# Designs tried in a protein design chat: VHH binders against UPF0758 protein CT0611. Part 3

Target 1, 126 residues: UPF0758 protein CT0611, of Chlorobaculum tepidum (q8kes1)
Amino acid sequence: MNLKVKGARDVFEYMKGRIPDETKEHLFVLFLSTKNQILRHETITIGTLTASLIHPREIFKAAIRESAHSIILVHNHPSGDVQPSNADKQVTSILKKAGDLLQIELLDHVIVGNNDWFSFRDHALL

## First folded at step 1 (VHH)

Design a25 (framework vhh_7zox_3)
Fold by ESMFold2-Fast, scan of step 1:
Structure a25 (fold): chain B 126 residues (1-126), chain A 119 residues (1-119)
Amino acid sequence: as target 1 above (126 residues)
Amino acid sequence: DVQLVESGGGLVQPGGSLRLSCVASGFTFSDYYMGWVRQAPGKGLEWVSDINSGGSTGYADSVKGRFAISRDNAKNTLYLQMNRLKPEDTAVYYCAKGLEWYSDTYDYAGQGTQVTVSS
């Protein structure tokens, strides 16, 4: 049973209980069908997020293998503060451009905290 | 036979409050994701708030802490309590059934209710 995500709240709810170590920053990618159902998710990085750790080829190679129509980027902040860093914005920009070229849309980037989230899409940052 | 009827809009002063209502008929209201979207003059549609069948809510950052969405499944009614209204909240507010923000889609929307926040 694949979960359909309608907006950032559904992404937050999906990630609840799926972060292995909430004391560390994790970057995940969710692979979505044409109906926005989650096909799979994968952990891309663990530890402090920097743009230099993110290689679009590896993310989109996985998306192609999964036959994903679109992707959603998810990142946790152990502090609980869901405001995006400059590194978060840079990573988002790089992956948006790569997705546009490959026609696998970066649908959103969701930063998750304890009981709060931030959506790049909701803030017109995507 | 799906019908959504919005009410509660009007002219208010900055800092004022309004409560919007949306009465639904023609479907099992309690089963659906419901929401509010708005359109300001000369702008596109903006997601405002949503509520799923279980009562979990989401809000646009521009309204977070000021607006509260709720539903009364026994009355088939969706509400939006709007507090500390600002001129930039001026828009037509639409009740939407089956709102899917990531798809820019909904199953059905009402005719809207005008909210004007005037100095």
Scores: ipSAE 0.273, ipTM 0.714, lowest interface PAE 2.0, mean pLDDT 86

Design a26 (framework vhh_7zox_3)
Fold by ESMFold2-Fast, scan of step 1:
Structure a26 (fold): chain B 126 residues (1-126), chain A 119 residues (1-119)
Amino acid sequence: as target 1 above (126 residues)
Amino acid sequence: DVQLVESGGGLVQPGGSLRLSCVASGFTFSSYAMGWVRQAPGKGLEWVSDIYSGGSTGYADSVKGRFAISRDNAKNTLYLQMNRLKPEDTAVYYCATPFYDILTGYDYAGQGTQVTVSS
């Protein structure tokens, strides 16, 4: 059975306990069906996030392989501060543009902290 | 546990006004987009309006110029000011937290408040 995500809170709950080492920054991608059910998630990077580490071809290759309708980006901030960095915004812009071209929507980018989260979509930053 | 409690509905004549309220609890209200959806008798859910955490607003074409959405983050309350009401606005109005699919997410919607516009 696939889990349906209705909003950023469900993404946060799904990722809670699935981050292998919360002392390190991880970037994940969630692959979603047309009904927003999580098909799979995949780790993209480990360590400080920079735009140079993001390879849209590999992310969307995986999305196509999974027959994903849309994707959600998730990353953690070990500090617990869920405010997006400039690198976070830059990565989001790159992947939104790639998704628009391939017609695999970047539905959201969720930054997860210890007990809270930040959604780009909820803040009209997507 | 997310809780949304709508109020302010009632019976009103065409051309009248109502102000709906939604009191939220169980999440950091100020950090989330909030919206209103409605369901008219015998019809599906229709998105009415939303407001982002930063204050930007959106409206369905059917209500533009007549309805105004607002929020009071200090009171965890979402509002919908409805002016120049029409019989076609008759529906149960639901407050909703941000859904990726806002029109179908009853788990994050309130109990609803009935608005009846008599003709």
Scores: ipSAE 0.185, ipTM 0.560, lowest interface PAE 2.2, mean pLDDT 85

Design a27 (framework vhh_7zox_3)
Fold by ESMFold2-Fast, scan of step 1:
Parts: C-alpha cells; sequence; structure tokens
Structure a27 (fold): chain B 126 residues (1-126), chain A 120 residues (1-120)
C-alpha cells in the first residue's frame, strides 16, 4: 500500500470499512515506512483486549519482516466509547517500551469509533 | 476535538508590528510541532514558520529576521511576533499542527485564520 498517514485522523479514515465486525474488539498494527506510508496492516487480536494477550515479540517480528520504520496501534471499542481502558494503557506502555528498545517507534495508538477517535499521542498517554 | 483559534490580526501600516496568537485545545499541545502558514489574496498556501517540541525554529526566507515564533506550553498557546511588516505580508494567517511528520506542506489541522492587512 502507498497510503500515507499524517496524523490520527488519517488513521481513522484508513480504518473505515476495514474492521470486519464492529461488534467485536479488534487490535490492529499498521507498519509504516520512513515517509509514514502504510506498508501493511495486520490484525493482532480479536475479542476483549488484555495485557496478557499481547506478545511484543510477535508484533515486532512482523515489523522487522515488513522493514517497518515505525508502527501505529489501532483498535475499536464495540461500546462506541473511545476513552482508553486500563488494559489499553498497559498494552500501549508495553509496546512503546519494546519499540524504543528495538528502534521501531510506536508513533500512536488510535481508538476508533463510528465518527470519532482517541489518540494516545494527543493526550500525553504515549 | 482538535481546535486552533487564531487572533491578533488587523490593519497595520508598513514598518509596523503585530503579534498573532493561537490557542490550542483538544490535544496535548506540548507533544506537537506547531507552525504558521499564510495565504495571500489569489495565491496558494505558503509556510511561514515552525517550532518543534524542543523549541527549534524555522522560518521562510521571506520573513527571516523579521518574524519570531514562540510557544507557551503551559497556556497551550502559539505566537508569531511580526516586525517590520511589508505590504507583501498581507494574508490570512493560519495556525497549524505538525502531525506525525515535520513537513509543513502536510498538515490536517489548521484554525480559521486571522487576517493581516499591511497598507497605509
Amino acid sequence: as target 1 above (126 residues)
Amino acid sequence: DVQLVESGGGLVQPGGSLRLSCVASGFTFSNYEMGWVRQAPGKGLEWVSDISTGGSTGYADSVKGRFAISRDNAKNTLYLQMNRLKPEDTAVYYCARGEYSSLWDEFDYAGQGTQVTVSS
């Protein structure tokens, strides 16, 4: 893909129509080039997100395979409430630390709703 | 909801000064590069100045030495001090957020703008 994301709005627009079943929670990762073009996106989990389900090794293994310069996390809340849960914050913290060590930056975590979104970067949570 | 609200524009004589302000809300202001872009009557958007999260500044050659950009993170406010104004500085000035990149031809959020008119 050659689509470029400038900020959380572009991530939200990209994810429109790409969530298979909005009644379920999905966690995605977007792999980005040096110019913030989407190289690939990948579903990480389907169902209720917990920190125990997150395996940084697998996410960053995929990022390395894709030659990603950076990543963005995206997920939806079936409730439509885009405010982050404690599990969302824990997952973000784990992946930010892993990305910092591997020099593959976690640029943002975006929670998408129907007509709105929440950016961790916009709220000093990243 | 990301919002940028500019103020401080007006009519000023050549050689005069104006100070523009931009109050930001709906995001963590200190995490973003911020900038000013302008649009003169009948022309396209022109990058004027930017300031990084670390305070590094950049300026278009046309305004270098005359304009000074600054930020107050505690007040979520961006400023542009405009000195020795010329008629060619007449434009609508927009406050813009730098997004995931520092490229000022690539931004999604700008305010409504504030009109600066330099004439006698």
Scores: ipSAE 0.049, ipTM 0.422, lowest interface PAE 4.0, mean pLDDT 86

Design a28 (framework vhh_7zox_3)
Fold by ESMFold2-Fast, scan of step 1:
Structure a28 (fold): chain B 126 residues (1-126), chain A 121 residues (1-121)
Amino acid sequence: as target 1 above (126 residues)
Amino acid sequence: DVQLVESGGGLVQPGGSLRLSCVASGFTFSSYGMGWVRQAPGKGLEWVSDITSGGYTGYADSVKGRFAISRDNAKNTLYLQMNRLKPEDTAVYYCAKDQWETYLSGYFDYAGQGTQVTVSS
């Protein structure tokens, strides 16, 4: 039953029903195999996202333990507005650089809304 | 009108090296994962190696440590450096384009004549 993700729509569909409390901002990481099958997902933070709350060491430590080939970041905006904030862009830049160094690619960052999503990769922000 | 043109195959003795090339056209090469698959005489297709649009590589256990995949996006060219070749590496090698644009699906389209690699004494 491992779901393969082809793009941001598949990530959005996977996360649907998996956000415990949509009134709060959650940041998740999805760990993927070489065939982009979702191995696991984990909650990184709950509450307003800032770069100071993101610890690349812990995220990539988990990725290594899961034997992940790549990762995808996912978070929700309680407002439903999927446009990225400056904090979202900062977090993405930090984790992309860490992934490049460790050879665990950050494939995408997807912001999920009610019936829509925003992909950093689709908008050339990765 | 995706086109993949493989070259660089030939006859080589065990322990030798070859470099395969694949020139791609008809799509945005830099946006797709690429790979190599091979078919040995009388056998099915075997995945050999792949490389994501971001440059991350994967290898089949049978070739790991001997083969190196790389890409040159400016030239729309995929490479496979093959070292320490064995008779078991004898096959037609096909260049393959992943079916998904930005993510690597592991499902490849291969649409060319391939290039024959023969490893024999």
Scores: ipSAE 0.019, ipTM 0.267, lowest interface PAE 6.2, mean pLDDT 84

Design a29 (framework vhh_7zox_3)
Fold by ESMFold2-Fast, scan of step 1:
Structure a29 (fold): chain B 126 residues (1-126), chain A 120 residues (1-120)
Amino acid sequence: as target 1 above (126 residues)
Amino acid sequence: DVQLVESGGGLVQPGGSLRLSCVASGFTFSTYWMGWVRQAPGKGLEWVSDISSGGSTGYADSVKGRFAISRDNAKNTLYLQMNRLKPEDTAVYYCAAGDTYFYVESMDVAGQGTQVTVSS
């Protein structure tokens, strides 16, 4: 796999057309190589995001299986408002801490809208 | 071609401050993400801080609240203001031009480095 992501715009473009039902909230994880190439993505949840439904063990188990060096979180807001919720921030904090311990870095969390996005990294929230 | 020249390192006592500079040439500086990475004796490279073309900043947990990265696009210069320095900040500091998702092991262009030594 040779699709390299430089930043949130590349993540947005990659996910565009890959969200099965944009009327529902989806959380994805992207697995990346040491060269920031997308190895695979996986759907984590469909429906309203809550921190209690996120299990770092399962996400990082998949990352290890894929031999991922790092991960990126992506989710959509059906409203089109790309500003992060408190649940988005809690999920990000949990997965950042887990990644730090396992040395599989959470590079970013990107919220995607119709033709715009929000990057936690670009706003120093990661 | 891309050229990065660091300066501003030196010997300081714990609690002191230093300001590092990196002068860039050979590319459109204002459009690039810029960052600082360091290597302490006997350790690997560690990402310290980065700054986007638009001015958004990121910091390693070990330096948050103590270091401030900034850029002057008119002067093609990147800065790192280092405050409340600790012995564990002792390292060679390298300027790097890179992508938003820059990982220290994927660093394409680094300068010569500037030595920072924090000791009593």
Scores: ipSAE 0.038, ipTM 0.361, lowest interface PAE 3.7, mean pLDDT 83

Design a30 (framework vhh_7zox_3)
Fold by ESMFold2-Fast, scan of step 1:
Structure a30 (fold): chain B 126 residues (1-126), chain A 120 residues (1-120)
Amino acid sequence: as target 1 above (126 residues)
Amino acid sequence: DVQLVESGGGLVQPGGSLRLSCVASGFTFSRYAMGWVRQAPGKGLEWVSDINSGGDTGYADSVKGRFAISRDNAKNTLYLQMNRLKPEDTAVYYCARELTYGDYFPFDSAGQGTQVTVSS
């Protein structure tokens, strides 16, 4: 059955082996059931993250198609430094507002490194 | 292995105070929301209080104004300061690592508990 995520560590472990080219930034969205099971994930952007490349309509259209109850954002930093950038915070704010409006909650944004992660929710940034 | 070890329970008179401690090991304590749940004799589990990794706290209505939750990330320790104790606070108190993406009751790990008895 589908993997259930309890927190950011489970998200980090799910993403192991699923990042095609770790020399580039990838932004993913995970679609979750009401039981917090991962229904699927989708690549949103590849390359340097900017708010202008984020299209909430397309992300939430996919979430609705998947019958997702909630979503989680995941991205990697090729540097291995998991601290969030201002662009990361801006993207998070945009998608949190869209999710609140559409009643598909953005549960977390997880930044993954080699053996470390950063959770926006765990740091009260969501 | 995740391990949570509670201490600080005991027998106290109504109106008394106790401070519970929970020492955590086997995970990065600072990255998890932690809480206290209790089970009174013949009753189900009741959520008491929680604190997330950012320090935001929540309390059950039955304990608001009397209990204070805190954490010391350098010592991997969770605390519950219990003031103005009432007989209805009598329960086994469990330290719990909470689901980050969930309600207070679906915790993923709990300790063995510490008994608190409030009686004359």
Scores: ipSAE 0.050, ipTM 0.438, lowest interface PAE 4.7, mean pLDDT 84

Design a31 (framework vhh_7zox_3)
Fold by ESMFold2-Fast, scan of step 1:
Structure a31 (fold): chain B 126 residues (1-126), chain A 118 residues (1-118)
Amino acid sequence: as target 1 above (126 residues)
Amino acid sequence: DVQLVESGGGLVQPGGSLRLSCVASGFTFDDYGMGWVRQAPGKGLEWVSDIYSGGSTGYADSVKGRFAISRDNAKNTLYLQMNRLKPEDTAVYYCAKYGSEYVTIDYAGQGTQVTVSS
């Protein structure tokens, strides 16, 4: 059965145990059905996140291939500090605009730590 | 002070059409996902359709191909165009605002009755 995500907590719980190397930053994309069930996730980047590493075409190409209704971005901070960097905010803005144009909505961006998370949606940063 | 005001319900014969409207106020309309849910007599709530702030839409299998959701952000209005109506579509239809939780309704309107009978 595919997991249905109702909010950032569910995203955090889904990612628990799915980060291959917690000493590095990873950016993941989750592809969601119309019922917000996780169809699949993919690792987009590994290493320090910068806007120059993000290519919307690759992310949305994958979303189209999966027939995703929407996407969620997830990345980890190895420090455990879930506050977003300026690079995190810039990446989010770029992907939100691309999703709006392609009509595959970026529902959220969740930064995950050890026992904590930060939701861009919950803080009106999308 | 969030308000959602539905209209457009009524009695219609099978095969007919209705257009539901929902006028929203008290929040920045274009920042939020919106949807329609319904409750048939003696049944629980059923999700019908949604449309997110970016414009992507979803539909329940029972209405796919017959219903079309849309929004007019300049008018703070959500619509549901209902075509080829069936007796099984008889329900109270509620306009819904999504909150910070995904797909979770944080506010619903008072509802509008749709009755499909011959």
Scores: ipSAE 0.035, ipTM 0.371, lowest interface PAE 4.6, mean pLDDT 84

Design a32 (framework vhh_7zox_3)
Fold by ESMFold2-Fast, scan of step 1:
Structure a32 (fold): chain B 126 residues (1-126), chain A 122 residues (1-122)
Amino acid sequence: as target 1 above (126 residues)
Amino acid sequence: DVQLVESGGGLVQPGGSLRLSCVASGFTFSSYDMGWVRQAPGKGLEWVSDISSGGTTGYADSVKGRFAISRDNAKNTLYLQMNRLKPEDTAVYYCARSPIYEWGTSYYFDYAGQGTQVTVSS
């Protein structure tokens, strides 16, 4: 699957049908090529998101092994409310800094609901 | 000749509702993402809502939960249902055809209509 993503809407559409249990919060990372094609996605956490559960070293180790040029974070809110939490913002900041240092850009963080999404990039939060 | 013709604007009291329509012609409507942008007096253009060719919708934070975008591909028509209107929603509303949305770029349109005025006041 060499699906090219151009923005948060494409990420939302890619994630449709790929969340194993929509009653639970999941955090995913998408690994992208230089042409923004999805190489693979991986589940990072299941359950309530907290910054203490996020280890940049492990995420970027996987990105390097996948030969990813960039990454995108995706998570769902089972409530359908796509507004970011403080934990979401903290996780985004940590991974953005790590990506900048390692030259593997965090392109976006997309929060997906039922028929709606929130993009950190589109809201100038990234 | 691409044309987008808006209608449904007018004067409404705070808390009221309006439904905007946009009739498209001159292109294959079903193949394009469509959206609404607005310009309030003395301000710049603000993206309000969009809908993809596949039906996926997006909304600005200022209108989430109050506005609903929809399309009827058989009638080449785009709609915006506006509920619980506020004085801050006063603007000229433009129907727009969106070819592309890409990371790191502002949402943009290749064609827009002439606009329809929405005024929310007592």
Scores: ipSAE 0.018, ipTM 0.236, lowest interface PAE 6.6, mean pLDDT 84

Design a33 (framework vhh_7zox_3)
Fold by ESMFold2-Fast, scan of step 1:
Structure a33 (fold): chain B 126 residues (1-126), chain A 120 residues (1-120)
Amino acid sequence: as target 1 above (126 residues)
Amino acid sequence: DVQLVESGGGLVQPGGSLRLSCVASGFTFSDYAMGWVRQAPGKGLEWVSDISSGGITGYADSVKGRFAISRDNAKNTLYLQMNRLKPEDTAVYYCATDSFLEYSRGYDYAGQGTQVTVSS
């Protein structure tokens, strides 16, 4: 709340210690204000990520309820490897298109490890 | 006392090349994403390129394949190598950091700029 995120490092620091069980994949959404302040985060899925289980309407319904201007996706890999899978890329593509249509921008997707992270935005994948 | 000082601009013919430099001071340069933005006369600001603290680069579609951004953390210096310049690249080029190169892409810290003119 009220923490301004300027880039993926700030997202990584915010999520550090907030993942309940790092032996499992968790997908989170951060809801941001017009000033890129974190209003809230929400757990979307726990367990192996697959594009068929992602429902953009539910994610963006939550964003509207939160009065979010934009969103950031965050998830962890239990392996510690922060490189994106094909499922991660597919989920990102689906949610970027939905955000564009609804005018709630998907600013980034950050994969968090123990001491490192991967930003889709920093790698020109958003 | 954050300062960003750009240099390397000038007059060049279409198809030519220039290398811009930006010397940073007053902050821990290696911890920040850095980039270049430009403004043509009578136009708004356009993001050109950025580079993360880890060296990951991004480019605007208008400059992809022609420009290359790089950094030298030991010298607190950011570079932009500009190749195959076009008249449309004529602008004041600014070195920038903070929100403009990150999620909001707005101004927080920016330099005084360096003029690039591509003559026909």
Scores: ipSAE 0.056, ipTM 0.401, lowest interface PAE 4.1, mean pLDDT 81

Design a34 (framework vhh_8emy_2)
Fold by ESMFold2-Fast, scan of step 1:
Structure a34 (fold): chain B 126 residues (1-126), chain A 119 residues (1-119)
Amino acid sequence: as target 1 above (126 residues)
Amino acid sequence: QVQLQESGGGLVQPGSSLRLSCAASGFTFSSYAMHWVRQAPGKGPEWVSSISGSGGSTNYATSVKGRFSISRDNPSKTLYLQMNSLRPEDSAVYYCAKDFYELGSYDYRGQGTQVTVSS
């Protein structure tokens, strides 16, 4: 049974038990159906996030393979501070533009902490 | 527990202005972005505008940019949409919303307020 995500809280709850090592920064991609059901998630990077390490073609290759309608980016901040860095904003911009061209929407980017989250969409940054 | 109540709609002439309000309760209003969404009869829902929790960032649909202004009053937990230079194409039920990804099927949408722009 696939979980339907209605907003960033659902994404946070989905990820809460699924980060293997919360002392490290992880970037995940969630692949979504036309009804916003999570088809699968995939770990893209582990360790400090930099925009130069993100390859849109690999992310969207996986999205096409999954027949995803849209994607959501998720990453954690080990500090617990969910405010986005400049690297977070750059990664978001790159993937938003790639998704627009390929018609696979970047629906949100959610930064997760221990008991809080930050949604780019909820803060009018997407 | 989340409750949203829209008001301020009505029947107006083209070129008129209206201000819509959304009274929020059941959550920490200032911590969350808020959105205005509209739906005309026989059409799908259309996102209109968004505002960040602090009010520091706003976004608008191309169709309303320059005519509509979104704002919020966090102490009173109220969201506003100032609509200027109204056109017949703006006729719709207007909803305020929180925590939604799929327009037309989100749980936090309020009851709506009807706006009709007609001569």
Scores: ipSAE 0.128, ipTM 0.486, lowest interface PAE 2.4, mean pLDDT 84

Design a35 (framework vhh_8emy_2)
Fold by ESMFold2-Fast, scan of step 1:
Structure a35 (fold): chain B 126 residues (1-126), chain A 120 residues (1-120)
Amino acid sequence: as target 1 above (126 residues)
Amino acid sequence: QVQLQESGGGLVQPGSSLRLSCAASGFTFSDYYMHWVRQAPGKGPEWVSSISSSGSYTNYATSVKGRFSISRDNPSKTLYLQMNSLRPEDSAVYYCARGWDYLSTEFDYRGQGTQVTVSS
């Protein structure tokens, strides 16, 4: 049964136990239905996040193939500090713009820690 | 503290237009999804339209697609629903609603509603 996400807490709960190696930074995309059910998630990058590693074409190609209504970005910081970096903000801006153009909304970007999270949407950064 | 106040309803003839407004207070309006939901006599609530926090993303129920337009003005903390080509089946109490961060059909607060009657 597909999990329905209501907000960043549900994204955090979904990602618990789904990060293969927490010593490394992972960027994931979650593909969502019109009812915010997680259709699938996909690993975008592993290792230190930079804008050059992000290919909007590939992310939105996958979103279209999944018939996703919207997407959510999720990544972890191995340090446990959930505050966004400048690279995190740059990546978010690029994908937000692409999603707006294609009408596949970037609903949020959630940074997950061990026992906490940071939502770009909650902090007016999206 | 959260308050939503709808206005702009009334009695109109088929084919007419109305613009509904919703004044929001008690929260940071620009951080939330906003929705219009309607309820006709004897029916359950029907989701009509949604708009993202920035206004960049809008969604509509099939029954109103092409006739209704949702918009928002974040500086004035106001949500709008422009209703064109009104039909008798659009008659309902219209509520604006604040949604969960990601849910287009679920809401945590709604206003008292404004009555729209489309009749000849």
Scores: ipSAE 0.090, ipTM 0.457, lowest interface PAE 3.0, mean pLDDT 86

Design a36 (framework vhh_8emy_2)
Fold by ESMFold2-Fast, scan of step 1:
Structure a36 (fold): chain B 126 residues (1-126), chain A 121 residues (1-121)
Amino acid sequence: as target 1 above (126 residues)
Amino acid sequence: QVQLQESGGGLVQPGSSLRLSCAASGFTFSSYWMHWVRQAPGKGPEWVSSINSGGGSTNYATSVKGRFSISRDNPSKTLYLQMNSLRPEDSAVYYCARTEYFGLSDYSDYRGQGTQVTVSS
């Protein structure tokens, strides 16, 4: 049975061991059902994150194909510092607005560290 | 540190009303779904009601639908449960609980100390 996520801790636990190379930044999207079960995840980018590398149409095209009800963004910082950068905030804003228009909610953005995480939703940044 | 403090319980007669409160601290209250869960002696927790972060979406267990009303005041970081037409089977310890994402009954986990409601003549 697919894993159900109740909050950012469950997202962190799901991603633990699923980041292929922790020395690099990875941006992932998790696709969720109406019951918040993880249907699948996809790697969007590998390497330093910039807003210019983010294409909402490709992310939401995948979400529609998966029949996702909502999505969650996840990425890691090789430094282990889970505080969001300005680029992280810009990417989040772009995808939040696209999700609102398409009615596929960006439920959260979780930055994962070694044994901690940061939730945009918990900090009212969504 | 997350803290949830319930209050407002007591001993009442069948058909009476009570309003429960839950004071929250240690987190961004306005960003979370909030829930009421109850537990009667010798039984497991039973989900009662949920409310979304903005207060515009509410859900209720079938057993309380039409009698109970959940609400929240984000500026004061307080969750409420208005309980009307109370029945003996509503007797339980009532807990408030927090979830970050969509608040269906199977996500509920209580965090507070609880407040006792006893409906008896």
Scores: ipSAE 0.021, ipTM 0.333, lowest interface PAE 5.0, mean pLDDT 83

Design a37 (framework vhh_8emy_2)
Fold by ESMFold2-Fast, scan of step 1:
Structure a37 (fold): chain B 126 residues (1-126), chain A 120 residues (1-120)
Amino acid sequence: as target 1 above (126 residues)
Amino acid sequence: QVQLQESGGGLVQPGSSLRLSCAASGFTFDDYAMHWVRQAPGKGPEWVSSISWSGGSTNYATSVKGRFSISRDNPSKTLYLQMNSLRPEDSAVYYCAKAPYEVTGYLDYRGQGTQVTVSS
């Protein structure tokens, strides 16, 4: 059974234990069905996040292959500080615009720390 | 189901203060961020402010930044909006909202609203 996500807490719980090396920053994409069930997740980058490392074409190509209705970005901060960086905000803006054009919604961007999370959607930053 | 009940609105003069409250029930309040949104007659809904599940992070629309303060009390399941230095353009019905992933707008899980009228 695929896990249905209702909000950022469900995304945080899903990613708990699924980060291969918590000493490094990872950017993941979760592919969701029309019922907001997680179909699959995929690691996009490992190491310090920059906008130049993000290729919307490849992310949305994968979303189309998965028949995803929407996507969620997940990004960990090894420091445990869940506040978004300017790079996090820039990446979010780029992917939101691409998703709007392709009609595959960027539903949220969740930054996960050790025992906390930050949702762009929950802060009206999406 | 989800219930949100706003209160604290009124008719005030420019420069006045009001404190709005929102009593929440029917969901686990401290699992969700909460939002204040407003709608003036003839205009679409406008996001005003957000607060994280823990209260550790807040955000504000540019038009209200420095004048409004959002806060929450998780034990009492209550959301607050402290509004200072009110202006005529702040006149609107104010709604509290939760925006779950299953709906696409901040107004989809809102209460009945509370009217704020600022006029001289």
Scores: ipSAE 0.183, ipTM 0.539, lowest interface PAE 2.8, mean pLDDT 85

